# VHH binders against UV-B-induced protein At3g17800, chloroplastic: the designs that were tried, part 22

Target 1, 346 residues: UV-B-induced protein At3g17800, chloroplastic, of Arabidopsis thaliana (Mouse-ear cress) (q9lvj0)
Amino acid sequence: ASSASNDASSGSSPKPIAPLQLQSPAGQFLSQILVSHPHLVPAAVEQQLEQLQTDRDSQGQNKDSASVPGTDIVLYRRIAELKENERRRTLEEILYALVVQKFMEANVSLVPSVSPSSDPSGRVDTWPTKVEKLERLHSPEMYEMIHNHLALILGSRMGDLNSVAQISKLRVGQVYAASVMYGYFLKRVDQRFQLEKTMKILPGGSDESKTSVEQAEGTATYQAAVSSHPEVGAFAGGVSAKGFGSEIKPSRLRSYVMSFDAETLQRYATIRSREAVGIIEKHTEALFGKPEIVITPEGTVDSSKDEQIKISFGGMKRLVLEAVTFGSFLWDVESHVDARYHFVLN
Key: E = the ipSAE of ESMFold2; O = the ipSAE of OpenDDE; V2 = 0.75 times the mean of E and O plus 0.25 times the DockQ between their complexes.

## First folded at step 8 (VHH; framework vhh_7d4b_2)

Design f6 (from e3 with T33Q L105M; at its last look DockQ between E and O 0.54; V2 from the best seeds 0.00; counts 0 for: grease 24.9 > 24.2)
Fold by OpenDDE, look of step 8:
Structure f6 (fold): chain B 346 residues (1-346), chain A 121 residues (1-121)
Amino acid sequence: as target 1 above (346 residues)
Amino acid sequence: QVQLVESGGGVVQPGRSLRLSCAASGFEFSEYQMGWYRQAPGKQRELVASISYSGGRTNYADSVKGRFTISRDNSKNTMYLQMNSLKPEDTAVYYCATVYRSPYMKTFDYWGQGTQVTVSS
């Protein structure tokens, strides 16, 4: 009796396409399409948006039938709130599916959820560190800004991508989320910049004249856009803002951003929709987890119990570039969906 | 609509206790880190205590440490502040607030209207 060793082929569960698992019926449906027929995702999204519109319209009609006896008003309001929350969740997941689809079109795999590594080195960055595909997705002007952002995060270690650092997992997640928001901001600014460039209406016209715009005032505005995210500054290890000023290459897009008034800058630095904010939070939580946090009396996050991870600077660079790209795509898909479903509050 | 409603404030003698409550509505309460703040007359608003989304972690200002206890009941959408051994210096308007929904982003802060606590002999 030859004991057939059932080699239970450990069927490597197919690596998830994205770290966030979609839960709504529409989100689950789109997740299946992303795996089987990613090219059909835009058409499927159109159908789901039509359904959301129909649902929203039907709920609006029922509000006018105000003859509901007073005792049932509370119940009706609660039901309406639940339905609105469901629609919001569905819309968030639609946005996420579209962002994932854009990564797939670019042939870029998203970084998986950060987990304790079985690697003897204890490194968590098991993902490929090749970033060339991500870099090519951006305009030259936007890429210059992204490079400066990387320089602020990685500092002098940009040249030593194989070196490993021990860092708070929470801090890495904060840098990731901030980088997503920065990518969202940059995409918005870059689209306007490219449009104005094409129309030849950029401030400071055709004269290639070497006006040495005095370097001094520009550091403040970039710091203001980044300073809205104090978490990015904390990662740079308290390097005095004075030291980074010398290595920031002047870029046309930087000069353009510096031409903005404070109100315009704040407007562009703000995420427009709650759904987009929700996606940034949920995606970051899917990558790094959702640790319990408290605030110190000084108003900072208590990091005393943070999990420490080992990550290479190359791995960190990959995360930051993915995050910026994610934010850029999020702007695009938000605008696309808003044109069809009108959910952005202007 | 998001609402935070504080209750339980009042006038008490030094050494007495009060329990403040904050009833939350219009958002997913269990997803948010929460906090109690206070503002005394002529002073800036200060953090008194903060609590994680599950209630598993808490932090306190040094001035109230060992005297105050922050807690929450997510099933009731309610946060509490037990204040023991009250001092005249604890006289302030106490506010309930959201701190973070995500540990990675601070995007929305919701505030209550506040409840007056007065400690006087």
Scores: ipSAE 0.662, ipTM 0.842, lowest interface PAE 0.5, mean pLDDT 85
Fold by ESMFold2, look of step 8:
Structure f6 (fold): chain B 346 residues (1-346), chain A 121 residues (1-121)
Amino acid sequence: as target 1 above (346 residues)
Amino acid sequence: QVQLVESGGGVVQPGRSLRLSCAASGFEFSEYQMGWYRQAPGKQRELVASISYSGGRTNYADSVKGRFTISRDNSKNTMYLQMNSLKPEDTAVYYCATVYRSPYMKTFDYWGQGTQVTVSS
């Protein structure tokens, strides 16, 4: 009878909205709101940030009380450190939820964890390759830099997107993480560029920055960024002098970046917060796994058991565009949250 | 504050054994790939052995393979190097160090202060 058949409407599992599953109480709450009432996520985040601020302020008061005779200074300090770690992890997940919300607002689904599929070709990239929404999310000047980045990664195969390759999953993850950091950097630079462009249009603005941008077209190779924090990484080499050479189309934003002095470039190439680095690491691990690697005595990665995957160049392009967009959103989200709950190290 | 403290070095005769320890604090030890490096007088530092974050994978320099064993105990935030059948060419300062936190991104390396191992009659 019909009562013996399993109802398909009750037998399906909900699809995750993002590859990284949030585990803190605030993260789980925000994940539920993202699914059920996504328009309420900003208000829910504001409430969570207010709670974090209240908790941090209360611990500041308790530190003053620990100066009173009779309290165990060692125990109090250990408890304060534990609570600080909990606030950091909660904040990290709030930031991630806000990035996911920005993808939802753009009507762009995040790529799921990369795994073997039942597709007859054996490819892992079963996700849509339509990228027009992603391309429209960036200023024209930023998009030109993104296009150059894609050209560096894909090479001559930019026009051969239906071809598939067998490639190291580890290497794809490394390209993904680098592309996230590049998007973060580009958004930071693009915001400054757009502001300075607007100021030069206004009466009384300075023309010096515009002249510097044009004169810097031949600027030397970028140096590797220096991290000021153990968990903070930076992107270098993605905009090397070879990448800016005659093989790459000229760009106003490229010229602007080449005008920076070394100190400015180093500052802009640095991921500002421990939380943002943690998000990039955890999101990339959710997509590509957390492989066991070791360095050989010769200084190379021992890849003897590295997983190989089949992926089309169109699938790779979609993945890289998502990564750059993720980094761009992360910059905006980090800045927004820092204004309300200060956490960014200088 | 990140700290790596080596111990267990000393002066031993050829053919004997030593066990080095590296106590870690101030970072999430179980998330890091770790290694033992050594530097003999007048030579560059070289990687002697490395171990993945969980301990499931290891790698060794050819000069020590079969004689040295790297291991870790993540519950104690400690890494070890068992050094058997020691030779005079093993004489060096031995350092523990972080190698990678994430396989997808580079991070800054942390180094211990080193412990002297001297193999002589």
Scores: ipSAE 0.466, ipTM 0.666, lowest interface PAE 1.1, mean pLDDT 78
ESMFold2 (binder alone), look of step 8: mean pLDDT 84; pTM 0.857

## First folded at step 9 (VHH; framework vhh_7d4b_2)

Design m1 (from f2 with T107D F108M; at its last look DockQ between E and O 0.56; V2 from the best seeds 0.61)
Fold by ESMFold2, look of step 9:
Structure m1 (fold): chain B 346 residues (1-346), chain A 121 residues (1-121)
Amino acid sequence: as target 1 above (346 residues)
Amino acid sequence: QVQLVESGGGVVQPGRSLRLSCAASGFEFSEYTMGWYRQAPGKQRELVASISYSGGRTNYADSVKGRFTISRDNSKNTMYLQMNSLKPEDTAVYYCATVHRSPYLKDMDYWGQGTQVTVSS
């Protein structure tokens, strides 16, 4: 058949299923499977992980047969670094494909790259503001924490979702990335909470009890952890007893988080793998761009030419819920893949 | 793993020029905003210049504006600092460093060992 004549049946490239385009051979393969034969994704992922394991094992064998030192050893070290970077990228794209699959199984479409729209208002949020599917994907306890997170981000505008704001695209991206990390943290904590809840139910049927002394001690520990480790404040999503906490609804999961010592909070507030961090960075860049940023002599970020966008508060809510869900799925996917192909460090 | 190696320092007379280089390895150099810092004896380390990941934007300390030029060659994983019209006040150890990979997330800072620049009569 001639491609130039009477070729009305030829297809064009499918629309993107996710904002991040995958570049590795494994990522391109999985992108095709995600669109055309999604039921085959688990088998395709297993095949790619087996190949990745074989490649890693082969590199270990080459290291054990080191040759003459000097200029030759410098070249071999550079080659090994390049191969490690390629494996890391491949693994990142496998993890991303699995996160996208979980969104597809939930019948939730990822928001496309944020760009100007033809909407008369000039808003960038062309996506639906109905979020019931996203809300149902989380345990009731986890959703209570997500709701508190939304209240902190949206403030008094939580009840005014049709209102539109002009806001820095960079700042929206920062909120998105922080919300992904928060969802990762919440899922990690919620899994531990749900397991401990079933264990406490089994011995004599007693429930977890809370006292004013117990809650005061938990609040002090949380405040100390936040003061000592600033990163835990963004991940925990909790409220300081001293700060604005009087407006935030209490939750059983919040109380559970407040019971952690500072070392446990720090451990849970960190993303376990470099690959998971890389996915968050690249997904956020695919959505909001990678701006040309420098720092000032005072040590602050200088993004004076950063793009401004118009977005409704309903659109912002949808973005934050997606981000938290993405982080939650990323925790599950990272854990699943690590069980099959060990890559999470210490 | 990550390595930043400065070169091109030395002793020069006032009014002369030097060109510093920073060779990078062990990370995705072309994705990072980079900076040159300096520390004179008895002073705190200060930012001299920064350059965005593509080289499309730069920023300079007021004390070096118009005299120093930061640049990068991502194909060679190298950043440069052209230092013209050198003054005795520019005498310091000069360091290259990473600033960030992504403005959306916090990064770990990486630093070179430094190269000495001495401007004397």
Scores: ipSAE 0.516, ipTM 0.773, lowest interface PAE 1.1, mean pLDDT 79
Fold by OpenDDE, look of step 9:
Structure m1 (fold): chain B 346 residues (1-346), chain A 121 residues (1-121)
Amino acid sequence: as target 1 above (346 residues)
Amino acid sequence: QVQLVESGGGVVQPGRSLRLSCAASGFEFSEYTMGWYRQAPGKQRELVASISYSGGRTNYADSVKGRFTISRDNSKNTMYLQMNSLKPEDTAVYYCATVHRSPYLKDMDYWGQGTQVTVSS
């Protein structure tokens, strides 16, 4: 009696392509296509956007039916709101799928959800720390800005990527989300910059003149764009923004950003769509979880109950670069989808 | 459209109790950390209490700690502030507000119109 050893091939559940699981019918469909036929995602997205448009148009026609008795109006409004929320969710997931596709095209795997590690060291950064592929996705000018952003986050530890820090998981998530927003901002600015560069209409001609632009004012604009999240500065161990000012390399793109008026800067620093904001939040939550938060009387998040994680500075660098890249791609896909479905509120 | 509607304010004597309610509509209430704020005449708006999206965590200003209780019913899209042992210094307009949908990103803050609480002998 030959005991057939049933080698139960532990079917390693295919590692998820992305940390956020899409829930809408369209999102689920796109998730399947991302895995099986990633090259068909653009066509599938077009079809889903056409469906959303049809749904939106049909709902608009039903608003004109004046004859709904007053009691039914409340119900109709509620149904309409639910349908709108559903469409918004679907649209968010379409945007997310397109961002994921961009990472796939770049042959960059997204960092998985941060979970307690079985590693004896307790390190959570089990992902590869190689970032060269991410760095190459950006223009040289944008990468300079990203480098400066990394320098602000990692500080003096940029040279010691193997060192491990214990840090609040919440704080890491905040830095990630802020970095996504920064990536979104940078992509928007960089696109304009590259266009104007090509057109030779950049303010301040080609003259490499070494104008010693006084270091002081440039920190304020970056701080204004990033200052919406004071938590980013807290990662660098309370190093006064005054100390980091000396290592910020002048970049052409930085100078370009500094040429913006306050209104333009604010406009560029603002995420255009609720859907894009929703994706940033949901993606970050998928990575780091959704802890119960409360606010202190001082207006800050109470971090007293935050989960502490161990992460290498290399791991953090990878997260930040992914986040910035995610934001960059989000800008691109938002613009792409808006051209087809017109959902961005001007 | 996002709406926050406060109710339950009024005029009371010192030592009495009031219960404020905030009815929320037009957004996913259960996803938001919420808070009560107050603004006394000539003073800045201050946080009174905050409650996490599930209601599992709460925080209070020191001035109201032990006297006020923030709670929420997500099934009713309603947040409450039980105010006990009221003092004259609690006299203010009380506002319901959204604080955070996500712990990682600050979104738009929505505010109610406020309800007047007056504690006077």
Scores: ipSAE 0.743, ipTM 0.892, lowest interface PAE 0.5, mean pLDDT 86
ESMFold2 (binder alone), look of step 9: mean pLDDT 87; pTM 0.878

Design m2 (from m1 with T33Y; at its last look DockQ between E and O 0.19; V2 from the best seeds 0.00; counts 0 for: placed apart)
Fold by OpenDDE, look of step 9:
Structure m2 (fold): chain B 346 residues (1-346), chain A 121 residues (1-121)
Amino acid sequence: as target 1 above (346 residues)
Amino acid sequence: QVQLVESGGGVVQPGRSLRLSCAASGFEFSEYYMGWYRQAPGKQRELVASISYSGGRTNYADSVKGRFTISRDNSKNTMYLQMNSLKPEDTAVYYCATVHRSPYLKDMDYWGQGTQVTVSS
């Protein structure tokens, strides 16, 4: 009697394609298609958007008809609100699925949720630190800006990618989210820049304007918003904010951004849709968790419960580049979806 | 465009009341904590009162407890500060502030331009 050793193939649960698990019926459907037939995602998205449109139209028609008695008005309003929230959630998940698809098309795996490592070193960055694929996804001009962003975050440690730092998990998440927003901004600006370049209508096409880089104090605010993380300075070994100004290589795209008036800059720096903001929030939470934040009586965040993580500078670089790329893709997919299902409030 | 517009400030005598309003636009108001800060001349900015995104939780500085009431109307994208029994020490520029419910979205926190409140005899 030969005991057939049932080699219970420990079916390694397929690694999730993305850290955020989609929950809506449409999101679950798209998640399945992403895994099984990623090339069908665009067609599936079109179908889901048509359904959303139909749902929205049906709700609009019901608002006009019913002389609903006063008590019923409250109920109808509540139902309408719930339906709207559901559509919004569905739309967020559609956008997320499309961002994930773009990473898949680029053959770039998203970083998994940050969890306590079984590694004796305690390092959380178990993901590959190779970033060349991410770098190639951007225009040369945009990449220059991304490089400068990395230099601000990593400082003098850009050359020491194997070194490990202990950092607040919350702070890493904040840098990630900020980098997503920055990627969103850069993509928007870069698209316009590339268009104007192609049309030969770029302001100041003459090579000579090397000199006037000094005066644009205004772009310092967006960089200052990213740089005003005092703890980034602590990581960079006390590199005085004064020293970072000199190593920023002038880029054509930077000069272009500096040519913007304050209103235009603010417009470009703003996330257009609630859905896009929701995706940034949910994706960041899926990566880093939901911190238990206690607001002190003084209005400050009690960081006493903040989890510390160990991460290499190479791991951090990978996160930042992913985040910027995520933001870039988010702009593209938001624009794509808005053209088909108008949801961006201008 | 994100805007926070404070109103209702002015000059009042001690013991009188004022009601401040902060009208918000350009962002999802219901996703933000709201608060009032004040800065007196030569002093640091301090929290006066805060309210959660749903309005269910409020917090007050000890100096204003029992005198000030913070509220919000999410349908109107407006936050209020009822200030009763005003004292000379309440003289300051009052600022409306917003904090996104997600601590990761720190760059989405906004400040108003402020409104002057002066309590003098």
Scores: ipSAE 0.734, ipTM 0.877, lowest interface PAE 0.5, mean pLDDT 84
Fold by ESMFold2, look of step 9:
Structure m2 (fold): chain B 346 residues (1-346), chain A 121 residues (1-121)
Amino acid sequence: as target 1 above (346 residues)
Amino acid sequence: QVQLVESGGGVVQPGRSLRLSCAASGFEFSEYYMGWYRQAPGKQRELVASISYSGGRTNYADSVKGRFTISRDNSKNTMYLQMNSLKPEDTAVYYCATVHRSPYLKDMDYWGQGTQVTVSS
């Protein structure tokens, strides 16, 4: 606009590779390596996990020695609690760094923190709308369920991706977080499905929807599980309460999920570790902020004073696909790390 | 170890005031949305008042609106409930609790042991 603003428009600071900035020494170290020497990340993570294991083992031994010599048990307990919290934070950030690494390996950039842009439309979605890389990261069966998830969120607008909506930033963040949880769940069940498919031991066979092999009780169990998970059920209710079920094609993975008893389905729908929950929370807050909202006496969120943003349906699709992919990667990363440093308590 | 410790309960005459305190330890208090709940004998536990993580927003049940005030001091890891114009129907055990850490997800809630408030002649 004016020659006085030249230096403001020429800013060249490197954009962050992820919206969440890591605070622990290990996290800051891994963040630097992710950018500068990404081929070293696996070795750096192994080193950090070995240090965590050593620290945890030494603390178990120190508990024994501290309890024998002293009567000041309160101080030792507080120190032990602080160190345990530090290990948890460090582990959480190692997991996050590994998820970011998987996005980098896939050559997919994470969306930056959502803020107003200089785009003439006023949209916040400055990120690319091409999603082919994200879509190809999943098995065909998982992708079909992701597609149905998108249909529930976007409704009839799946074909009109250039349309722009004004929507609560809080609401978009809730959709994002729920989509992360859904991707985590889908990857978990898809891994079991793909293994059993390869071993030719699937319970329901290989039928397409035209054979109508899906049983009514299995359908009722799925609907009950969706209704018992407010994040997933809210998407179905928020997009459409009527008629949407007739547009969703049955798939072999959907039929497989419906074959689970209620206990198994509940277990698979639950995020296994508090570290994974913490990652979802902090990543979503880094993207959408932590608003000053009001909790009603019913325990629900009042978003009437939340910030409104403009976002295209293509931008929303990209966010949801990223969220599902993030959840899928989080499942893999959690499982990988748990095998090396046991932290999942089930 | 997460702890929420209520104090300030007691027996008081109708129309008087009482101030409850909740001392928190073992978690990032300033990151949590907090609330006061109460449970009268034979009744279900109900949310009385809630407060955002910074203290910038509050909400109240209709039965206490205008009489009760929730506040917090994040530098002391303490939440308060000022209860004015107390009525016999306010008699209950009052609990301090976390509500959410995140506005985007439900998570584990922490509860105090409760403090008895009795409003009687």
Scores: ipSAE 0.475, ipTM 0.715, lowest interface PAE 1.3, mean pLDDT 79
ESMFold2 (binder alone), look of step 9: mean pLDDT 84; pTM 0.856

Design m3 (from m1 with T33I; at its last look DockQ between E and O 0.18; V2 from the best seeds 0.00; counts 0 for: placed apart)
Fold by ESMFold2, look of step 9:
Structure m3 (fold): chain B 346 residues (1-346), chain A 121 residues (1-121)
Amino acid sequence: as target 1 above (346 residues)
Amino acid sequence: QVQLVESGGGVVQPGRSLRLSCAASGFEFSEYIMGWYRQAPGKQRELVASISYSGGRTNYADSVKGRFTISRDNSKNTMYLQMNSLKPEDTAVYYCATVHRSPYLKDMDYWGQGTQVTVSS
């Protein structure tokens, strides 16, 4: 993965590999490794997590031993809080670097910060509209939900991607952040769905969908076995093994989600860590800015100075797919890191 | 544990002033749009003032414009409501609350327990 180096060498001015600039010492270190030696990022992250663990363990010992009169107790608590905040900020940036690394592994460049257009058309979407790589990163059932999400956002223009809209930059950012949260949620539920489907313990309505998925896996097994049985291979060739796959429909993830009780659904719809929420917030702010907003007494958002931008529907689709993918990767990265450095508080 | 603790309420004569404080803990205070709500007996709770993340923008209900001033100090995790020229109609329980998290994210609303303000006699 040399895309970041090629981007830097091919343009008039280098562009950052991600819109959010990392500020902590660990974040700056990882940012340089992402550019220079991206294959080393996982190892560098493991070292940074080990350092965080050591720092947290040593501070826990000092807290237990600091039974000192009034003012000293207050000072120790304030110092402990500051160090905890520093560890949290560092952890956020480590998580972000890992999400960026997953995009690099997928050969998908993150969209740059949305800035005033230099394009003659006035459009802000400088990124490619081709989205096949992003679409391939998700299970078929998850793709179905993503497609419905896109249809809700794009409306009648989902099939007319070259048309252009003038729309609130704030609104685009809100849609982006909501799409990140949705991708996080979808990955979380899809991961459970795929596990339960494999173990054949899905809710009653899902048993019929297993036959559709089992037929797809049976088709793949059948195609592998065809080379050993020429008689069967001749039949499969006459019917077209590829055509058989088109009859197999994925199970409806929506139905699975609707089978959850209210407590489970609420828990799954919630981002597990404040670090992940902070990443979504800071990443979205890096893309779209952080305008000052107030709420009117009527409960509506006062955005009277809201910036308008011109963006193609293809550009919007690319943003939304990136956002969903970002959320999906964030779920994976959060889970991976929590297993090594526990920070998820539920 | 998220906490919003109001203080500064009391009984005052019409025309006098009070200053309410709201001490926040257990969440990232500087990322929230904050507000003061009030509820008079038998009436619905209403937003009387809101303030942006940095304090650079504010909004007020018409009934309190020019009399009330909302402010915040993010270094102290504290929000304030200066209430001047108080009227009997301002009598209510006043609540500190989160109104909205950041420009792009919504989160669960947090509420204080309230502080009584009574303007009489």
Scores: ipSAE 0.493, ipTM 0.758, lowest interface PAE 1.1, mean pLDDT 78
Fold by OpenDDE, look of step 9:
Structure m3 (fold): chain B 346 residues (1-346), chain A 121 residues (1-121)
Amino acid sequence: as target 1 above (346 residues)
Amino acid sequence: QVQLVESGGGVVQPGRSLRLSCAASGFEFSEYIMGWYRQAPGKQRELVASISYSGGRTNYADSVKGRFTISRDNSKNTMYLQMNSLKPEDTAVYYCATVHRSPYLKDMDYWGQGTQVTVSS
């Protein structure tokens, strides 16, 4: 009796395409299509947006029906609110699916959820650190800005990608989310920049006149757009602001951003939709978890329960580049969906 | 556009009460922790009180504990600070502030312009 060793092929559960699991009926449907027929995602999204529009229109018609008896008005409002929340969730998941699709089209795998590694080194960055595909997705001008962003985060360690650091998981998540928002910002600015470049209407045209715009004030505004995250500088371990100045390459896009007034800069730095903010939150939480926020009496976030992780600087670079790219794609898909289903409140 | 507009400040005598309001717009109010800060002349800005996104949890500075009450009405996108038994030491510019409930979205914090509270005899 030959004991057929049932090699229970541990059916390696197919590695999820993205860290966030979509839960709405539309999101689940799109998740399936992303895996089986990714080329059909645009058509499927159009259909889902049409359904959302129909649902929204039907709810609008019911608001005008003054005939709801006063006793049921509270219930009616609650139901309406629930339906609105459901539509918002669906819309968030549609946007996420489209971002994921863009990564798939670029043949870039998203980093999986950060979990404790079985690796003896304790490193969490089990993902490929090759970033060339991500770098090529951006305009040269945008990439220069991204490079400067990386320099701010990694500091002197940009040349030592194999070195491992122990850092707060929460802090890494914050840098990731900030980088997503920065990518969103950069894409928005870059699109305008490229358009104005094409139209030859860029402020400060052809003449290389060396206007020595004193480096001092320009660092403050760029730092204001980027320095809304003072913690990004903290990754670079106390490297005096003097050392970072040498590696920041002047870029045309940087100069363009510096030409913005404060109001314009604020506008561009603001995420337009609640749905986009929700996606950034949910995606970051899917990657790094949902830490409990405790506000100290001093008004600071208590990080005492924060998990420490080991990650290489190459792993961090990959995360930051993914995050910036995610933000860039989020701008694109938000704009695409808004053109079809108006949801961005101007 | 995100806006935080403080109101209810003024000049009062010691022992009197004031109620500050912060009207919020341009963001999902229910997703943010809200708080009051104050800055007295020549002093650093300090937390006065904070309230969770649902209103279920509150935190107070020791200096105002038992005298001040923070509350919020998410249906009105408004936060309140009831200030009782006011002291000269409470004289400051009071600022409304927000923190997103997600620790990852730290840059989504907003500040109001502030409202002056003066407690003088």
Scores: ipSAE 0.297, ipTM 0.651, lowest interface PAE 1.1, mean pLDDT 82
ESMFold2 (binder alone), look of step 9: mean pLDDT 84; pTM 0.851

